VH-VL binders against q9nrl2r1430to1533. Designs and how they scored, part 113

Target 1, 104 residues: q9nrl2r1430to1533
Amino acid sequence: GGVHELSAFEQLVVELVRHDDSWPFLKLVSKIQVPDYYDIIKKPIALNIIREKVNKCEYKLASEFIDDIELMFSNCFEYNPRNTSEAKAGTRLQAFFHIQAQKL
Key: E = the ipSAE of ESMFold2; O = the ipSAE of OpenDDE; V2 = 0.75 times the mean of E and O plus 0.25 times the DockQ between their complexes.

## First folded at step 7 (VH-VL)

Design k131 (framework fv_ficlatuzumab; at its last look DockQ between E and O 0.93; V2 from the best seeds 0.73)
Fold by ESMFold2-Fast, scan of step 7:
Structure k131 (fold): chain C 104 residues (1-104), chain A 123 residues (1-123), chain B 107 residues (1-107)
Amino acid sequence: as target 1 above (104 residues)
Amino acid sequence: QVQLVQPGAEVKKPGTSVKLSCKASGYTFTSYWMHWVRQAPGQGLEWIGEINPRGGSTNYNQKFQGRATLTVDKSTSTAYMELSSLRSEDTAVYYCARGTEYYSKPGLYFDYWGQGTLLTVSS
Amino acid sequence: DIVMTQSPDSLAMSLGERVTLNCKASQSVKSYVSWYQQKPGQSPKLLIYGASNRATGVPDRFSGSGSATDFTLTISSVQAEDVADYHCQQYYSYPYTFGQGTKLEIK
């Protein structure tokens, strides 16, 4: 628990943000660019929101942090068909996350 | 300001490989995706693939998967496309084109294009 | 793969006429369509992206519209310098695909 867990969450978010496939996840989907997104996705989330929650010490357990990251990927795959650039990026970034999450 | 410079024509024999270059200048090379597109004589445009110079991630048109290899040299701001096992139907003008910034949807637009390299594949 | 079909293949217009070029996708690509102008012997030039957004430096006589499967490029008053091939492209899914092009000529 505590300081070491918070440092691990921050490190992992930084790794995700720096990954080439992070672009669909950096911030919330724009309603202007994607008007029907919020009609389909009811629990939107993005890396900037997760990072802010880490910085405010809102995750008490690693499972809570992992759940938010997995929700982010789940939203991506629910909205975006398999061959879209969003879905391809999400598949690769999720695989990278699963490897890095072993540090938690 | 922004320039993508491609060298002159290349002539290759069937079964060989070619490595085409695209030298970028006038912008931060690692901040934008780079795309490769070809155009056979009198035909339409055909997308080959894209590379993110930032991390080296690539996406390919499956038609070229295993034959095309996209790379970059960050020290010289140069993108490369290697095409192996050349066939006569690979005869085309090959363009490099700058895509969107690395944090945006790739393919959204190709705003600057090189002048193209004419590749002729014949015996 | 998503197939992009342009119509007509070729079109000859008089100066000042309104020109309409069509592009149809074999499945929905939402608004993820761009249009490129290619003059003889030159590289393609971006005109429109996201179906309706005009690229920087493109004259306001060019406009794009459409969504899902049906897209249109309009030139409100064609000029001599507009003689070119026009290509539509989808970037909704991989692989990105272009239409076969429409050749615009002046009578």
Scores: ipSAE 0.721, ipTM 0.899, lowest interface PAE 0.9, mean pLDDT 92
Fold by ESMFold2, look of step 9:
Structure k131 (fold): chain C 104 residues (1-104), chain A 123 residues (1-123), chain B 107 residues (1-107)
Amino acid sequence: as target 1 above (104 residues)
Amino acid sequence: QVQLVQPGAEVKKPGTSVKLSCKASGYTFTSYWMHWVRQAPGQGLEWIGEINPRGGSTNYNQKFQGRATLTVDKSTSTAYMELSSLRSEDTAVYYCARGTEYYSKPGLYFDYWGQGTLLTVSS
Amino acid sequence: DIVMTQSPDSLAMSLGERVTLNCKASQSVKSYVSWYQQKPGQSPKLLIYGASNRATGVPDRFSGSGSATDFTLTISSVQAEDVADYHCQQYYSYPYTFGQGTKLEIK
C-alpha cells in the first residue's frame, strides 16, 4: 500500500537482516550446497527476495508481507530438525520478528 | 597471519570459576563465529559452544548450559569463556577455534585454533 | 546426542601405504562431517570439511568421502609427518560431536 507501510516493511526487513540469527535466511538455499532442499521445500523464500518485493511495491497488504516472512520460518522448520543451527536461528529470529511486527 | 592467543595454564579449586581468554588477530574479528572446545587428558574433543561476535548470540552444548558463558570484547578482539562451579572433571585443555563467516553455518569448520589453556581443577 | 564412532582405535602403517580411517554416525548427518589431524602436543588442524572438501594447504594425499552415516578419511601414501590422532566431527545438529579418534603410527 501507502508510503508509510512500505517504509515500515523496509525498516523491519533491515532489522531482520542486521540480527545475528539472520544468516540462514539472507539468500535462497543453494541447490549445489544442499541438493535435496528443493525436493522438500516447494515455496522457497529469503530476505533478499522479500526486500526486492518491498522495493517493487508487490505487497498490497501487511498480511501478505507477514505471510512471506512466516513462510520463510516455516520452510526453515520443515527442512531443519529442531536441534540444528538453522532451526535455532530461525526460532530466535522469528521471536524477534514477532516483537518488531507488533509495532506495525 | 591469523592467530588466536590463549594463556598457557590456570589452576583452580573445585566450586570456583574461571574466565579464559582468546585474543584474535590477523582477521576481522566480528566476521567469524568463535567456538570453544575442550580435551581432557587422554580423551577426545568436546564442543562447548559458539558465539557470533557481531551481536553476541550464543549456542551451547546443553551439558554446559548454565555453567559456561561465552562473551566477546570487540574493542580488543578478545573472546572469553567463563566456566563456573568447577569440578575435577573439568580438568582439560580448553581451545578457542575460529569458525565460519557469520553468514554461514557456524560449525562447518574450525580452521584456526588457539594453542589451548590447560585448566587444572584439584583440591 | 549424535555419537561418532571411529575405527580402528589405532593402527601402524609402513611409509607409502594407503590407509583408510572410518567414522560412523549414530544417525544421518547428511554430509556435515569434518576431519581434524592432531599431532602430539599440538592443537587440532582442519583437514576435510563437508565430508570431501580439502582445507587450504592440505596435501592431495588426504581425501574424504561418505554421506549419511558412513564416512572415510583416506591417506593415499602415508608419510612420516602423518603420525597423529585423527578426529571426525559432525556439525549437523547440536551438540556438535567428535569421534573418539584414531591414532596413526608408522612401523
Scores: ipSAE 0.647, ipTM 0.900, lowest interface PAE 1.6, mean pLDDT 93
Fold by OpenDDE, second read of step 8:
Structure k131 (fold): chain C 104 residues (1-104), chain A 123 residues (1-123), chain B 107 residues (1-107)
Amino acid sequence: as target 1 above (104 residues)
Amino acid sequence: QVQLVQPGAEVKKPGTSVKLSCKASGYTFTSYWMHWVRQAPGQGLEWIGEINPRGGSTNYNQKFQGRATLTVDKSTSTAYMELSSLRSEDTAVYYCARGTEYYSKPGLYFDYWGQGTLLTVSS
Amino acid sequence: DIVMTQSPDSLAMSLGERVTLNCKASQSVKSYVSWYQQKPGQSPKLLIYGASNRATGVPDRFSGSGSATDFTLTISSVQAEDVADYHCQQYYSYPYTFGQGTKLEIK
């Protein structure tokens, strides 16, 4: 069960990373490039961080994994206006995630 | 060397559609966003839309939403822009332009441009 | 849509003079601005991206600055080959928009 779930998490992260709209989420936002980001976003997270947590078996429940993914999207929508490329990408990627997450 | 090759000109009647091509070479076609920008005679530049050739994700200027369609043919490294319900105001030079890598923010820059296709819409 | 307004619409300068082109956004676009040079009968060419980053192969005399709403493209010493239209562009939000352009001529 647990091993199978880990594999499922790994596969889903791979699919998210490969998606066209993953570019805003691949790694943590650069403070140099976006100086005010961390003044607004208090729980930063990215796919590379989530991947590491999966590799370290830090997710004991699927809900924990899903929560981190949703946090990632929430951060994006909190910081980025709806008509930005980041928000548009996030919207599409989140929709993809929701479909894939049903398979967990 | 990076090249984007476009046909020289197209002439269309109002109400018809046109599909403009942009053949890319000198780089990995699926690794970069492709943009379309037009320029009416004596006017500034107007962004139409962008496409990620890797998976086909697109974003459009709402002004063209539903009327412009961006597609790619990976096998021929060719990008296409179809514009329907043509009107005289669509008369312009249409450029394809290479954007950033597929894993980067689109729109950051357009570093290579096609020669442009002059589209003339007249009755 | 975010409106980018360039100024002046046109200018004529003498060789070697300092040229300053302005671009004003109707709202903050942070530093998400690029500049392009378009010579007569040619396609645009990238000069500056991210407000202040010079593109590869662009001469040192070109520089970009600014943030939020006010941006500037500077040519420290204008050359004959710099005769062109210059376009600013924001990519902060959709749709990406360009200024109306500034025409630079040499006296």
Scores: ipSAE 0.691, ipTM 0.906, lowest interface PAE 0.8, mean pLDDT 95
ESMFold2 (binder alone), look of step 9: mean pLDDT 92; pTM 0.946
OpenDDE, look of step 9: ipSAE 0.675; ipTM 0.899

Design k132 (framework fv_ficlatuzumab; at its last look DockQ between E and O 0.81; V2 from the best seeds 0.63)
Fold by ESMFold2, look of step 9:
Structure k132 (fold): chain C 104 residues (1-104), chain A 123 residues (1-123), chain B 107 residues (1-107)
Amino acid sequence: as target 1 above (104 residues)
Amino acid sequence: QVQLVQPGAEVKKPGTSVKLSCKASGYTFTSYWMHWVRQAPGQGLEWIGEINPRGGSTNYNQKFQGRATLTVDKSTSTAYMELSSLRSEDTAVYYCARGTEYYSKPGLYFDYWGQGTLLTVSS
Amino acid sequence: DIVMTQSPDSLAMSLGERVTLNCKASQSVTSYVSWYQQKPGQSPKLLIYGASNRATGVPDRFSGSGSATDFTLTISSVQAEDVADYHCQQYYSYPYTFGQGTKLEIK
């Protein structure tokens, strides 16, 4: 809620996108590339979608924004075993997110 | 057009270190992952690690964690691999190889390879 | 580590014959397998990625197939220039690993 919070969400999403480890999260997983993904992950989400929701002021509470970001990481860890490049990227980006989120 | 240039050979003694170079040209250096792969004489290929030249993020084969260090110099479009505490079993040809775009899964393909540097560790 | 096991270790073929090279992963790698050709004294060259996608400039006689654990590289009509070592590689999980290679010769 509030203009200041929405600017902070926008800034945080920009920082996440710029991070080297953002590559698995930039857009939704391709069904043609990963055919079984949507059989396993029922609430897909990605940074481009979250960024659009911030731009359209669709988050009413900081908790809603945080929940979408955490859902994004939870999906990554549910689908990808720990030694995959996606899971390693997710672990590092989530740690970065937790540090940046304290600025909210 | 795309070219990865490596020195032909290096000779080192056990217990020392080496820093191998890979100069890239013909493409935007910071847009693609860079990988390092070695091949001991008469043996197969072994992946060492990868670096994202955009922000310098690295991933290593755990076999080399603590001994291998990957870096880049964006101003010269050059990737480096430093290997410390050299042993005779480190004798191999060391290749740099271009990976995918920075926004894609990094190991998907290695489409351009350097000619390799033969590292000999002896005595 | 995921072990990639190639078979056969070597083979000799007549020109124009169909060649089948096999690669087996110790666990599922989905379709995250690439194939490389390495001619004597040269660097590896990408042939196939994503199990079945031919890289740019690779002749039509090369094709790949497979998923999960069992993968195949096929050369439909072998040429003299195809004399090389062939390596499969998984990029599903760290560390990325290569098979031990298959050596192809012309008899």
Scores: ipSAE 0.581, ipTM 0.886, lowest interface PAE 1.9, mean pLDDT 93
Fold by ESMFold2-Fast, scan of step 7:
Structure k132 (fold): chain C 104 residues (1-104), chain A 123 residues (1-123), chain B 107 residues (1-107)
Amino acid sequence: as target 1 above (104 residues)
Amino acid sequence: QVQLVQPGAEVKKPGTSVKLSCKASGYTFTSYWMHWVRQAPGQGLEWIGEINPRGGSTNYNQKFQGRATLTVDKSTSTAYMELSSLRSEDTAVYYCARGTEYYSKPGLYFDYWGQGTLLTVSS
Amino acid sequence: DIVMTQSPDSLAMSLGERVTLNCKASQSVTSYVSWYQQKPGQSPKLLIYGASNRATGVPDRFSGSGSATDFTLTISSVQAEDVADYHCQQYYSYPYTFGQGTKLEIK
């Protein structure tokens, strides 16, 4: 990894944020709105946290960045049943991510 | 002031298709989901589908999958619902309704509704 | 599909009475229920979203409560302008589904 990789991570996060299906992932799940979320999900993460880590140069390898994005999707599918709008959005955004990540 | 303007009525023959319009004004068209809901005379509300005007992504009620097509024209702030293979059972008032902001859970609320278009399907 | 069942189908109340409308989901929808008011010949109007949040401009006599499968819309003191059909809706999962409606009339 170089500086160009961090630029690529920023571009990919921006593309994810702009996607129609990003809404479940923009920020951490609210404990007030979803009280049992943190009882089930032990490693919470969201795009705003990932973007902050990119900006602070905390990803040393592309695999670390990819792992955080995949953790985000894994949490979504762990908590949300298949027919929820969250799970449907996660499925489509994850597919989009896999296509875009080929550029990394 | 938010407004969603729909035509008053449409009459179609069975087996044809119809494309209903919904002209939005008074807000940023691409910032909110748009929903389509119908109501047969004297009956309850039935959700048809949703579209995000920002990226064009759609979600449909499976009952209408393959028959309903939701589109938008961003240049005119107009949403469209095309319904094909019309049957007499499609006779209903068809509403467009503004949903949540694109960054919020879709379906959380439908805060502004059009006046509805009465579609009559008869021979 | 999640089935939303409202009760009663219709009721007639005297002005100033407390009204309770019920909505039951066939499976848990957490708090993802909204309520709409529809006056004769008009489009629906949002009253409550997220089970208990009152929409902007809705009088404080309207309140919502409930979670999981059982939801209630309450009108603390019914007024003449409250004559309408009331619809509950879940947005927990696709497809979003509405109840059959409750018709509220004044005696």
Scores: ipSAE 0.681, ipTM 0.893, lowest interface PAE 1.3, mean pLDDT 92
Fold by OpenDDE, second read of step 8:
Structure k132 (fold): chain C 104 residues (1-104), chain A 123 residues (1-123), chain B 107 residues (1-107)
Amino acid sequence: as target 1 above (104 residues)
Amino acid sequence: QVQLVQPGAEVKKPGTSVKLSCKASGYTFTSYWMHWVRQAPGQGLEWIGEINPRGGSTNYNQKFQGRATLTVDKSTSTAYMELSSLRSEDTAVYYCARGTEYYSKPGLYFDYWGQGTLLTVSS
Amino acid sequence: DIVMTQSPDSLAMSLGERVTLNCKASQSVTSYVSWYQQKPGQSPKLLIYGASNRATGVPDRFSGSGSATDFTLTISSVQAEDVADYHCQQYYSYPYTFGQGTKLEIK
């Protein structure tokens, strides 16, 4: 049920955060460090935000949770060229996510 | 204090492989990226690759892709770089260098360096 | 690969003079540039990261500036102990690449 799904979301977020390639996604991009980021990315999101939404039970469906995670990766690939460390990390983390998401 | 200790020198024949070690101390080994950089005699620095000792994620300079392999031994806080199919052009000082923390962008800086290992490849 | 080109290749300065080392990227690397000092027979030492952030323990006579493609390392008043090779490095994209280095000597 809903409680079990919530726990699954929580656990998956924990696993994502602990992954080696989570560093681009732990928190929102700093506007100071990347001044043009928010001119390009219109729906910013990060694992800490997703974690908060999980904790607040804002995800009623697994698809909603998955959509936010995919948005997070989409933002990364939209802003970062393919050969950047961010994009490479994102590629690996997304692959990991896709495997884990099958368990939801 | 942070220390990265490397062997002084290695001598190898062309076509062989070498595995260079880098023993880390004075900090939590699994908390920082480890990089490998080489410097041919009288030349500039060349980045080889990076590894996250925490989970083992790696990124390589494509020039060395398939020929360089980065690994770590957490139990001994030692990083390794294996280079195969050695050629004379691989003659260089090979450095290990500590990078940023595991939750930070790699490559930002290399704040501690080993003494370097001189690898000589000659027939 | 992004090519980092340093200039000059070498220079000799008098003690106390202002030294300016340049590094040009073949394409924009935003502010993802670090500088290293390498004294003869030694390993490189971190000076600057993020184009303008001085590393811990680095004297304040060292400063970094620049963005996109043009970067500068400045020594406000060169000292005898500053004799070394200086390397710039970009970490915007793989592979991370270094300049060919600038050799700084004292007259």
Scores: ipSAE 0.763, ipTM 0.917, lowest interface PAE 0.7, mean pLDDT 96
ESMFold2 (binder alone), look of step 9: mean pLDDT 92; pTM 0.941
OpenDDE, look of step 9: ipSAE 0.572; ipTM 0.880

Design k133 (framework fv_ficlatuzumab)
Fold by ESMFold2-Fast, scan of step 7:
Parts: C-alpha cells; structure tokens; sequence
Structure k133 (fold): chain C 104 residues (1-104), chain A 123 residues (1-123), chain B 107 residues (1-107)
C-alpha cells in the first residue's frame, strides 16, 4: 500500500513514456490541431497529467491509477477511427500496459 | 547537415531478395522515424512502411506485409529495407526518408530524403 | 485505403502566373495532408505539411489550404525553378497514400 504502489506507478509511467507508441498520449491533444476534440472528449487526460498526479501522491489506490490510464485509452478509441495512427498506437500501448499492470 | 546516403543501383533476379541500405548522418539517428517509399518508372510515390529506430517498432503498408522487413543498426546509423520474393513489378527507385521526431505523429512530414536506389528486377 | 486524386495531371504556365494544384481525398483526412515537390532526376522535397504549414526554407510563394477532402497547393508567381512534379499525401490513416502527381511545366 501507499509508498510501494506509488513507486510502481512511476516506473510504469516511465515505461509507457519510453514506448514507441506513446506519442499520442504524451500531452493533451491540441485544440488548434484538432478543433473538435474537446467537443467529443469530456474527460481529457494524458501521460504528463498522470505522471504529475503520481508525483503529487494523488492516487490512493492502484485502481485509481489504472482507471486514469484506461480513460486515456478509451478517449483515444472514442475519437480516432481504427485505421488511424493514433488508434494503432493506442491498441499496441494498451496491450503493453495490460502486461505491465500485472505488477500492480 | 542531414544526409541519407543510399546505393545508386541494384540488379536482382525474380524470386530473390534484396536488402537496401540507408546511411544517416548529421542528426541523432534514434530521434526520428525512418520511412521507405518507392516510385516505379513514370509512376507515383508508394509508401512501404516506417520504423522507429529508438524502439524498433514498425508499421507497414499491408500490400508489403510479409515481403518487406524494416530494420536499423543504431551503431552505424543505418536503416535497411529487405524485400523478398522479388517480381519484375518491384522494379522502382526506393527512397528512405526521415520522418518526424519519435514523440510526434508519424507521417506528418518526410523532411529529408535519400537520393534513392534504382532496383531492377529482371531475368 | 484512402485514395488521393490530383488534378490536373499536367499544366503548362507562363512565368509569373498564379498556379493552383488540387488534391481530393476519397474520405475525410482532416488537415493531415502534405505536399512534395520532385524536380526531374531528384528525390521529393517537402513543401507543405498539415495542409497549410510551409516547411523551413520553402519560398513564401508556395501556400497550402483545404481541409477534410479538398486541398490545394498554390504558387502565387511561378518561377523557372518550379518545374517539377507535385505530390500530395495523406497521413491520417494507414497506409499513407500519395496522389498520382501533377506535372508543372513552363511554356
């Protein structure tokens, strides 16, 4: 609980950030580049925000951390059709996350 | 300055394989995607695939899936494209091209291109 | 696959004339279109990315516009060195696809 969980969360976020398929998730989607994104996605999130929450000890349970990561992927698949580079990256990164998350 | 150096020409027989090289210099090799594009004589450009030299992840045009293999050698800053089961229709100029930085949408731009290797497949 | 169709196939212009090249996607690609210039015997060179952003070192007479399915590349005052094939490309979805090209010649 607590300290051990936060160390594991930070390690996992670092692994996600270093993955080749992290590019759609590193920071919030630009409204300038994607004007309709925030009309469709009501709970935006990205790895930089999740990392901040980990570093500020805002996750009390592993389930809260996992929920934020899954929200990030859910947003990706809601906005992006299957054959886009974003959706393909999201599919592969989510599979990687599920394997790594077994450690939590 | 950024340079991508490719061999000028290759001649292969049908049914064989070829491994084309692309030697990069003038930038951090692992920081940018690398793309492969071909152009048959008198035809348009056709995207083959992309590789991230950082982690080795690849995405392919399904038309080339199973025949094309993209790899990199980080120690020599060299990208490779291997194309198997060659046919006369594979006769084309094959370009390597530097893509976006690894943290950006791949395919957004191909800012530097090699001079191309003319592959001729004939008996 | 998304099909990119360019028009016209070829065009001959007089020096100083305004040139407009068209590119149509078979389905919406948002603003995920780039334009490349390919001079005879040379590799392609990036001109425009994201439909309207000029690449570094590209003269300001080149401009791009459009969204969704219809895109244009404009040369405000054509110069002799602009003789080339021009290719549009979508990078919205895999596989990335190019148009067939438009050949620009000077009369």
Amino acid sequence: as target 1 above (104 residues)
Amino acid sequence: QVQLVQPGAEVKKPGTSVKLSCKASGYTFTSYWMHWVRQAPGQGLEWIGEINPRGGSTNYNQKFQGRATLTVDKSTSTAYMELSSLRSEDTAVYYCARGTEYYSKPGLYFDYWGQGTLLTVSS
Amino acid sequence: DIVMTQSPDSLAMSLGERVTLNCKASQSVHSYVSWYQQKPGQSPKLLIYGASNRATGVPDRFSGSGSATDFTLTISSVQAEDVADYHCQQYYSYPYTFGQGTKLEIK
Scores: ipSAE 0.704, ipTM 0.898, lowest interface PAE 1.1, mean pLDDT 92
Fold by OpenDDE, second read of step 8:
Structure k133 (fold): chain C 104 residues (1-104), chain A 123 residues (1-123), chain B 107 residues (1-107)
Amino acid sequence: as target 1 above (104 residues)
Amino acid sequence: QVQLVQPGAEVKKPGTSVKLSCKASGYTFTSYWMHWVRQAPGQGLEWIGEINPRGGSTNYNQKFQGRATLTVDKSTSTAYMELSSLRSEDTAVYYCARGTEYYSKPGLYFDYWGQGTLLTVSS
Amino acid sequence: DIVMTQSPDSLAMSLGERVTLNCKASQSVHSYVSWYQQKPGQSPKLLIYGASNRATGVPDRFSGSGSATDFTLTISSVQAEDVADYHCQQYYSYPYTFGQGTKLEIK
């Protein structure tokens, strides 16, 4: 049910945050450090935001939760070239996510 | 105080493998990326790869992909770099260097370095 | 790979002079550049990260500047203990690459 699903989302976010490759995604990109980021990325999102949405029960469907996670990765790959540390981390974390998401 | 201790020297024949060690102390070993950098005699620095001791994620210089292997032993706070199929061009001082915290961009800086291990590859 | 080219290869300066070391990237690396000092027979030491941030314990006579492709390490008043090789490094993309180094000597 809804409670079980919420717990599953929460647990998955915890696992994502604990992953070695979560560092690009823990919080929103700093505009100071990356001045042009928000000119390119129009729907910024990060794990801390997703965690808050989970805590507030904003996800009614698993697909909504998955969409936000995928958006997070999509943003990373859109902004970061393939051979950057961010993109490499994202690739590994996304693969991990896809495996874990099958359990939802 | 942070210390990275490496053996002084290794001598190897071409075609063989070597496993260099880097013992860390003075900080939480699993909280920082560990990097490996080498320097051929009279030359500049060359980045080999990085490892997150926390979970074991690695990134390699493609030049060494498949030939260099980074590992860690958490119980002894020791990082290892194994280099196979050694050739004379691998003769260099090999450094381990502490990077940023595990939750940060790994290549931002290398703030502590080992003394380096001189690897000599000769027939 | 991104090539970092330092200039000059070497220079000799008098004590107290202003020293300017240059590093040019083959493509934009944004501000993802670090500088290291390596004294003879020693391991490299971090000076600057993020192009312009001075590392802890680094004297304020050292400063870094630049963005995209052109970067500079400046020593406002060179001291005898500054004799060393200086290396720039980019960490924008893999592999992380270093310049060939600049050797600084005192006349």
Scores: ipSAE 0.596, ipTM 0.885, lowest interface PAE 1.1, mean pLDDT 95

Design k134 (framework fv_ficlatuzumab)
Fold by ESMFold2-Fast, scan of step 7:
Structure k134 (fold): chain C 104 residues (1-104), chain A 123 residues (1-123), chain B 107 residues (1-107)
Amino acid sequence: as target 1 above (104 residues)
Amino acid sequence: QVQLVQPGAEVKKPGTSVKLSCKASGYTFTSYWMHWVRQAPGQGLEWIGEINPRGGSTNYNQKFQGRATLTVDKSTSTAYMELSSLRSEDTAVYYCARGTEYYSKPGLYFDYWGQGTLLTVSS
Amino acid sequence: DIVMTQSPDSLAMSLGERVTLNCKASQSVSTYVSWYQQKPGQSPKLLIYGASNRATGVPDRFSGSGSATDFTLTISSVQAEDVADYHCQQYYSYPYTFGQGTKLEIK
């Protein structure tokens, strides 16, 4: 809780969205473009959903926010082989997130 | 209209470095990935790397990692590829090509290409 | 690295004939394949992206199909202006790789 904590979550989400490597994470994966995604990934999530949850004050603890971001990266690495552009972007964005999240 | 303008030719000696330019116009330079591709005489196309002009993030073909360096100058809408430790096998036409928008999967298409710079590496 | 293999290496067709060019990936690349046309002395030009999507300004006689490892580019009625090398490319994983090209000539 708290307004200060919510502002920190919003700022971090904005930083993630603006990062070069955010493109795989901006919106949920399209079932039309990637038909088997939802057969493999059981808890899909994306930055637009996380941002909506922040704006609706649905995160009570910083750990809940961090868990959703980490789930997003975990899904990426579960679905995408190591040398794909998705996996490379996820690796770099996750490293950036870990540095920024130290402030939470 | 979208244009990517490259110099016509460069001649370099083995062991030297070259920095090739690609001047973009007719679109928002920072909104699209920029790619570099070469073609040796009579050979197929070979991807060198990509750069996102928005944040400067790069991805390289491992064959060129450590020898190729991709940079951009946002103020002049110019992309650069520097290739070091030149060998005769680096003789090729070098193209820059505009990629996808920054919010899309890179490499999805290269829709506009420069006219190419012929690099000749000879003693 | 994913190897893209095109067949045939070269092909001579009569005007108005249907031509099919093939491209095989050494492992699955989903639908992440593009096709480029390169006329003599010119830069490559995008024809097809995402295996089957025609690029802006490309004539409707060009079409692409395929998924996983097997891809085709079809020209429904070949014209004299279609004399060129045709290159397929995968962008599924790094490094992006091109086939060796197929040269299309008119008889």
Scores: ipSAE 0.663, ipTM 0.892, lowest interface PAE 1.5, mean pLDDT 92

Design k135 (framework fv_ficlatuzumab)
Fold by ESMFold2-Fast, scan of step 7:
Structure k135 (fold): chain C 104 residues (1-104), chain A 123 residues (1-123), chain B 107 residues (1-107)
Amino acid sequence: as target 1 above (104 residues)
Amino acid sequence: QVQLVQPGAEVKKPGTSVKLSCKASGYTFTSYWMHWVRQAPGQGLEWIGEINPRGGSTNYNQKFQGRATLTVDKSTSTAYMELSSLRSEDTAVYYCARGTEYYSKPGLYFDYWGQGTLLTVSS
Amino acid sequence: DIVMTQSPDSLAMSLGERVTLNCKASQSVSNYVSWYQQKPGQSPKLLIYGASNRATGVPDRFSGSGSATDFTLTISSVQAEDVADYHCQQYYSYPYTFGQGTKLEIK
């Protein structure tokens, strides 16, 4: 808990951000560039928002942090067809996340 | 100033393999995707694949999957494309091209292109 | 694969005329379309990305528009140096695909 838990979440977010496949997840999808995104995705989230929540100590349980990361991936696969660069990146980054999350 | 330098020409026999180089300068090599595109004489452009020099992640056109291998040498800022089991139909100009920054959707643009290597496959 | 079809295959214009080049995708590609200029014996040069964004150093006479399946490249006042093949490309879905090209000539 506390300092150690915050450090663990921050370290994991930093590892995700540094990964080659993080680019679809770094910040919220632009409504200007992707006009129909918010018609399909009702709970948008991105790594910058998750990182801000970690810094503000908004995650009281590790499960809440994990749920937000999984929501991010779920949104990716809901919106993006399998043969897009977004979907391929999401698949690889999610697998990386599952390995790293074992350390939480 | 961004430059991508490729050899002018290569001549190979059918059934052999070739490894084409693309030496980058004038920018941070690991900050941009690198793409490979070919153009057969008098034909349109055909995308082969992309590599992120930062971590080495690749995506391929399925047509070339298993025959094309994209690699990079970060120490020399050089990208490579190896193409195996060459056929006469592989005769084309092969371009490397700098893609989008690593934090953006790959393929957004190819803003700088090498001069191309003419690969001739003949017996 | 997504097929990109350009029209016309070739056209000849007089200096100063407005010219429009068309590109159609076989399925929706959102705004993920780029345009390239290729002069004889040279590598392609980026003109437009994201359907409508002009690349750095590209003259203001070049503009792009369109979304989903229908895209256009417009040259507001064609100049002699604009003689080239023009290629559209989608980067919505793998594999990225190019149109067959439109050849622009001056009368």
Scores: ipSAE 0.649, ipTM 0.889, lowest interface PAE 1.6, mean pLDDT 93

